# VHH binders against p49116: the designs that were tried, part 1

Scores and structures below are computed, not measured.

Target 1, 238 residues: p49116
Amino acid sequence: EGPLLSDTHVTFKLTMPSPMPEYLNVHYICESASRLLFLSMHWARSIPAFQALGQDCNTSLVRACWNELFTLGLAQCAQVMSLSTILAAIVNHLQNSIQEDKLSGDRIKQVMEHIWKLQEFCNSMAKLDIDGYEYAYLKAIVLFSPDHPGLTSTSQIEKFQEKAQMELQDYVQKTYSEDTYRLARILVRLPALRLMSSNITEELFFTGLIGNVSIDSIIPYILKMETAEYNGQITGAS
Below, numbering starts at 1 at the first letter of every chain, in headers, positions and changes, except where a header shows other numbers; antibody chains aren't numbered by Kabat.
ipSAE, averaged over its two directions, is called F for ESMFold2-Fast, E for ESMFold2 and O for OpenDDE. V2 adds 0.75 times the mean of E and O to 0.25 times the DockQ between the complexes of E and O.
Where letters were taken out, [cut] stands.

## First folded at step 29 (VHH)

Design t29
Fold by ESMFold2, last read:
Structure t29 (fold): chain B 238 residues (1-238), chain A 126 residues (1-126)
Amino acid sequence: as target 1 above (238 residues)
Amino acid sequence: EVQLVESGGGLVQPGGSLRLSCAASGFTFRSYAMSWVRQAPGKGLEWVSAISGSGGHTKYPDSVKGRFTISRDNAKNTLYLQMNSLRPEDTAVYYCARGDSPYLMYFSRYSGFDHRGQGTLVTVSS
């Protein structure tokens, strides 16, 4: 029927915990990451097409793509979050873990490679100067991915993804009319998101504070969180 | 400025029930997750329940699940703990605590708080 996204879905305002500690710690990192996670999932929940799929489908869809949405959010909010500083603090904690024999050498290599891939992705998005409208459509394309195993309603999900792609194309053509290949350059960045590991994301941003946890297990509760509670005193995204 | 005042403790026989209350002031109560923590004689603090700001999400450790029920009345700025089927090992000072994050509350193993009341004593004994 109408457009997939409205201008209200372009707003993606992340607020950081206050006060900022002199040196970053696991609590600050986990709180900051949690704010981004909740912002990303409530952004998805606000989309009428997403709401139309029904609660079971919604939960399955977000479980399949939460890490990709989170990674796009990291790239979009990298400056506000001081992501480079957060990643540096994580690397420092990893080096301390080597001394304590908390992680295997193979795991440490895997985590460091993931950090490098994440930083490379964020840098490539910054070099392309991806704007808020483009991020909103990219998130919608990632959210409505029919390719994930085990999803139902894949025909409808595919139609929503195609609609997001068409709306992105229209936006880029109107706004960047003299940049013939901008759409193609933007879209070729998306496959890298599927190669990012959700369990390493959990280790980087959450496990230090809360121990072993699966974001998958809390997604239904995040999606049911009341909007008024989410828009409370600590974060004001609306 | 944040104030949390617990009440409702007392002496109860095993198998009995008590309802604890916590009057909150000095902050926007409905915006904060709340919890109950307890300290048995000679022991450290143990988390026993948590509830989201709206009251829509609650969690409990296995030690009290099914026996304790947390609730809140945001119009009265009051947190409650209904304790049923009480056991001698539930004997403790019970503290009302304000969660330090509305988001971290949703992680089942997270129990952090930034303010705590003075407590109310619950004694479960024959």
Scores: ipSAE 0.509, ipTM 0.788, lowest interface PAE 2.1, mean pLDDT 87
Fold by OpenDDE, last read:
Structure t29 (fold): chain B 238 residues (1-238), chain A 126 residues (1-126)
Amino acid sequence: as target 1 above (238 residues)
Amino acid sequence: EVQLVESGGGLVQPGGSLRLSCAASGFTFRSYAMSWVRQAPGKGLEWVSAISGSGGHTKYPDSVKGRFTISRDNAKNTLYLQMNSLRPEDTAVYYCARGDSPYLMYFSRYSGFDHRGQGTLVTVSS
């Protein structure tokens, strides 16, 4: 029934809050992260194959992989986000919390390790010089992962994942024909995403405002969000 | 110019009901989350309710949950607040407010806005 992804799915433009403050406060960090999160989920929603899975399956699927999608988004948008600056700000905020004895030593270690893993992943992706098409396909592969517990329509999800993989392979073969092992180098980065804790990611980027809710709990609302609402506010359409 | 004009305030007895309206202009109404905030005499600004641009998501603080209902008519560029079971502690100037983020409104601790109206006074008294 045609390709899984089209050129429209390659575009992944994150608009950062403006202006960037001198001091990156919790609101700026949360806003930036939220924009990326929403962009990622709306990207998924824009895929016909994703739509074909139905609302319940879609919600479950995104709940299962939102952290991975988010992380890939961080990598892809690292420059425009000034991710290093954001992470540094997060660390600074954590330091304040540490000084106030709000975090246990073990938790501090976990959070710092997580930040390290995020940074390493993003750096590794940058070193590979992953392009927009490759990111799109990688996101699709991550999105259509049938190995998450509790998913319905796993056979269909698997088919979509295979299709994403095949299209990625074809793209890499065509675009990087002289780099025989590029596909393999790219794909071997995916396991690193599974090492990332969604809970810690949520804590790092959203803890200041998320309160008693969770990303999991708001995912259905994000997926139901009107495109006009999403695009209108991002584009500054007042 | 962004304009928000509240109406519907007045005097009501405890246990009574009141419906507030807010007429919005000067911006694409449906693209913005909207909120109601209130300020009681001698107190700070308190968030009362929020609604997403499409109206698909609403949130309330515990203080008004179950009693107040926020809604919107995007075709009319109007925001509403249905207030039931009013209490004396609900006495305040109520403001219509434009949310500054369509994203953060989904978070329980966020109540930011970039514009608010002149307000309408609600007095709950026996």
Scores: ipSAE 0.805, ipTM 0.902, lowest interface PAE 0.6, mean pLDDT 94
Fold by ESMFold2, last read:
Structure t29 (fold): chain B 238 residues (1-238), chain A 126 residues (1-126)
Amino acid sequence: as target 1 above (238 residues)
Amino acid sequence: EVQLVESGGGLVQPGGSLRLSCAASGFTFRSYAMSWVRQAPGKGLEWVSAISGSGGHTKYPDSVKGRFTISRDNAKNTLYLQMNSLRPEDTAVYYCARGDSPYLMYFSRYSGFDHRGQGTLVTVSS
């Protein structure tokens, strides 16, 4: 039983569609979000502990936590994605929708509250200056969450989560030895991820282009996607 | 440099079958999702099928589901559309199209593309 993560799992490079359009459009936002989603799923699939759980468990686990992984990815890649600009554009469209459709007021309120929670989370992670190793371990902790309903193999999942927690602790203590409370400050940010609604995430980043098909339904297909197919177009397939 | 050349169109009776082919060149074929789109007389473009780069994921709109089958041969850089139980409403120019996103292809309603061929005419008439 070796380390849970290796240096290859720390690399998390999001490549944005180029060029960025002068005016943000639904296609650019959805493509950018899809790149993050697939990068997050490929990251999870590459972990030997994840592979050891078997295909059915893999699908169930990712269905339970994809929004938390996606939200950590948003925080980690917020600058590369120009996330603040994307959210500002969405807020402007929502404010116009309130004036045109009063029947949607309760839903728009929920979406605005979610945007505020997302901005708060991303800001708090930026203030803590979370590094790539810390993000990788945090993602592993949310990935191997035994507490979601409907999971099987919860004992093994719990053991992998404990291993991710131990490796994060060791990393933080070694790298930030003068900051006694850093681990605690990092870990107390995790409950905010459970407040993020997967349905609203879909509405913010996908529904304008895709419609109401849930990410949950495509996860098995994303996990089966061949690495050559994923890497070929992203890495310049001409 | 990207080239997509469709073939296999023609005149067919209602209830008949045709197989369309598309020869692809100028890009790494297996790295791209591919699709078939059609344009009926006097109408806009309509998506009719899509397939992932590996061929492991396919999708169809309800109008053709169960009648059309998309496939690909990555060794030959060729895309296919098997069209069965053809109806007069299927009359259109059919275009081979290269998907613009391997990710958006996985969403059931997405049909975007960045290149298409010249098309092949399919006429279904008694």
Scores: ipSAE 0.396, ipTM 0.742, lowest interface PAE 2.9, mean pLDDT 86
Fold by OpenDDE, last read:
Structure t29 (fold): chain B 238 residues (1-238), chain A 126 residues (1-126)
Amino acid sequence: as target 1 above (238 residues)
Amino acid sequence: EVQLVESGGGLVQPGGSLRLSCAASGFTFRSYAMSWVRQAPGKGLEWVSAISGSGGHTKYPDSVKGRFTISRDNAKNTLYLQMNSLRPEDTAVYYCARGDSPYLMYFSRYSGFDHRGQGTLVTVSS
């Protein structure tokens, strides 16, 4: 039984759309978010253990945790994305909607709280100075969560999660031996992900273009797409 | 240089069928989502259909859903549009278009493209 993750799974490089517009419009935000979403899902797909679960189970897992994976991705790529700027732009767009009386007071509160939670989570992760290995293992722990309803192969999923946890523990112990409680500090951040609504996340980043479809509905297609189909365009290669 | 050349247009009676083809060159065809767009006389450009690079995902507007089928042969660098149950309102110049984003093509409100061909005329008339 080899490790759950390899060094290849540690690499998580997001390429932003170019050029960056002076004004962050809905298109730029959606494109940026979509790239992160695809990167996250393709990352998951690259894990042999994930592949071993089969297509149906894979899809179910990603559907269950895409918001958490996406959020971890936001945290990890916050600097590259200029996440604070993106969130500010989103808030500005929301303000326009508010002025047009398109949202209820309660919904406004929910959305604003969600934005706050996202920012705070990302800030907290930055303060902890989470490295690429730790992010990879955290994403794996989130991905292989057996506690989502409707999952098949829960025993296998649980085993993979345990393996991810063990590998993280070993890594932290080895790399940060002077910080006895680092693992605990990292793991206690995971509950914050569960408090975030996938629906609100979808609304914040994708509402401008997603239309009558959902992230949930496009996940199977993303998982089936070849990475090569996107890499060429990301790198500017035609 | 990106080239898109449409063919297959012509005159057809209402209720008839027509198959359009688009020959693509100058880029890695399979790496791009492709679309058909049309422009009727005196009207603006209308999105007709889109297909992902691998062909695994397609989308249609309500105006043509159930009647038109987009497909592609990546080995031949060719895009197709099978049009059935044609109506007079389908009369237009049809353009083959290269999608400008592999990510956004899954979104129902997105229909962007960065290149299109010269078009082929489809006339539906009795």
Scores: ipSAE 0.800, ipTM 0.895, lowest interface PAE 0.6, mean pLDDT 94
Fold by ESMFold2, last read:
Structure t29 (fold): chain B 238 residues (1-238), chain A 126 residues (1-126)
Amino acid sequence: as target 1 above (238 residues)
Amino acid sequence: EVQLVESGGGLVQPGGSLRLSCAASGFTFRSYAMSWVRQAPGKGLEWVSAISGSGGHTKYPDSVKGRFTISRDNAKNTLYLQMNSLRPEDTAVYYCARGDSPYLMYFSRYSGFDHRGQGTLVTVSS
């Protein structure tokens, strides 16, 4: 009936730890990534369609798609985060680890390939100049993906995804009516998100978590947090 | 190979009704949104209805809203258009249409919704 997203779902403001250090460290990267993760989870939880699915379905959805949402968030906030600088620092650290060992590991190769794919994804999104409305609908399409294994209520999830797709097409055709290829350019980027590895994302951005707890295991607790608790995690203040 | 075969056209009086059908094959029908488009004599294509892959969402232009109803049967790979209260200006060849991508939700000349059948002629005349 009503729109899937409202204008309140377009606002997506990430505030970085201040000041940015001259030499990036694991703490700064992990704090920055944690703020983005909590901002992304707060965004998802604020959507009425998401709330309508119920807690068990919500948890299953977010466990299935959190890495894709996080990756879209990285692309959207890449300038604010200085993401290219963060990725370059991680690559330099990995290259030093190779030179200090007798033999390069297969894991390091996998991680380097993932960093390359992530950087290319973020650069391609920047070149397309994706606006905040388009990002919001892309995140909704990713969030309401009915194809992930183990989901219940897949018919309702599918209907919400179709609604997000229709609203994106309406928006692009109205706002960019002269750009005949814009919708196609946007949509061809989505399959790359499924190729991103959640365990490598955890290694790159969340190594500083106490006990090295997986993001999958904490998602139910993140989704149940009160708004004041989210604000503390997003800003690191109050 | 994508195949779309329209049927159900014919001659009908103003105020009458017709039901068009479209048999689909060569692709996973349920995965794609579908549209009906029409071409009146000497005119370009006009979009007249769309339905999402699941059937849960429909869209109509003002010219047919309230008179036309799109539906689909995903078990039979068939798309339908129920046309009521027909007018002489509804006279056209009607086409069943599918986009190049499952993400495209309705016909637009700018969106690559270019897979169409041979069409079925609807003539509304007294």
Scores: ipSAE 0.263, ipTM 0.696, lowest interface PAE 4.7, mean pLDDT 85

Design t29
Fold by OpenDDE, look of step 29:
Structure t29 (fold): chain B 238 residues (1-238), chain A 126 residues (1-126)
Amino acid sequence: as target 1 above (238 residues)
Amino acid sequence: EVQLVESGGGLVQPGGSLRLSCAASGFTFRSYAMSWVRQAPGKGLEWVSAISGSGGHTKYPDSVKGRFTISRDNAKNTLYLQMNSLRPEDTAVYYCARGDSPYLMYFSRYSGFDHRGQGTLVTVSS
């Protein structure tokens, strides 16, 4: 069959809310994060192989890996997002919570460590100067991970992952022929994604709005969302 | 210019029903989540219901859940609120509101909007 990804899957353009407020409030942060989350999931659903898995399976797959996809998205869109500024704002907001004794010491530590891990991961990816194709393939590899509990069609998922890996290999070999170890350097970054807690990520970027709802619970809605539902608001067209 | 014009308000007895309508213009209606909000005398704005651009997702606060139903006709650029089992505490000016985010409406604690109409008065009284 044809390739897993096409050039259309390489495009990953995040549009930030406009205008940027002087003070990055919770709304701006959550909106920015939501846009990235939706973009990531819509990217996934645009892959024919993903669609071929069926609604139940692909939903389960996204539920299992949304944090990793989101994190890769953060890395990829770090400049556009001004991620460092966002993270700093999040920390500032957390400080307020700390002062109000809303968080335990242990929880504070966990959250701060998570922020550190996010920052380090994004920095590491920036240092590697990962391009759009590489990000696309990495996201595909992460998406089509068969090793999550409760997944159906694991054999097929594995095949898609292998295909993603092979295509990445071919791309890297072709594009970066002088760097024989680039593929390895890129792939060894993926384990870091598994060290990150989805719960903490959810708390960091969606706190104040998530309430009793979870990212897990809204994933089906995100995957079913029509592009037309937000194009007007994204482009500012009214 | 964004315009939202509410209609359908009036006097109704407790236990009665009303259907509010909101005519939208000046923007791509289907691209926006829409909400109803209300303001009772002497009280602040209260979010009443929200619906996604396509209508595929709706949410309600506990105060009106099971009694109110939000819907939309994108072909007519119209938002609706069916209100059943009305109570005196439902008395308020009801506003049609355009959501300021197509994303955040999926979160339970979010009720933001960037535009609202002039409102229509709903009075529930015996």
Scores: ipSAE 0.710, ipTM 0.861, lowest interface PAE 0.7, mean pLDDT 92

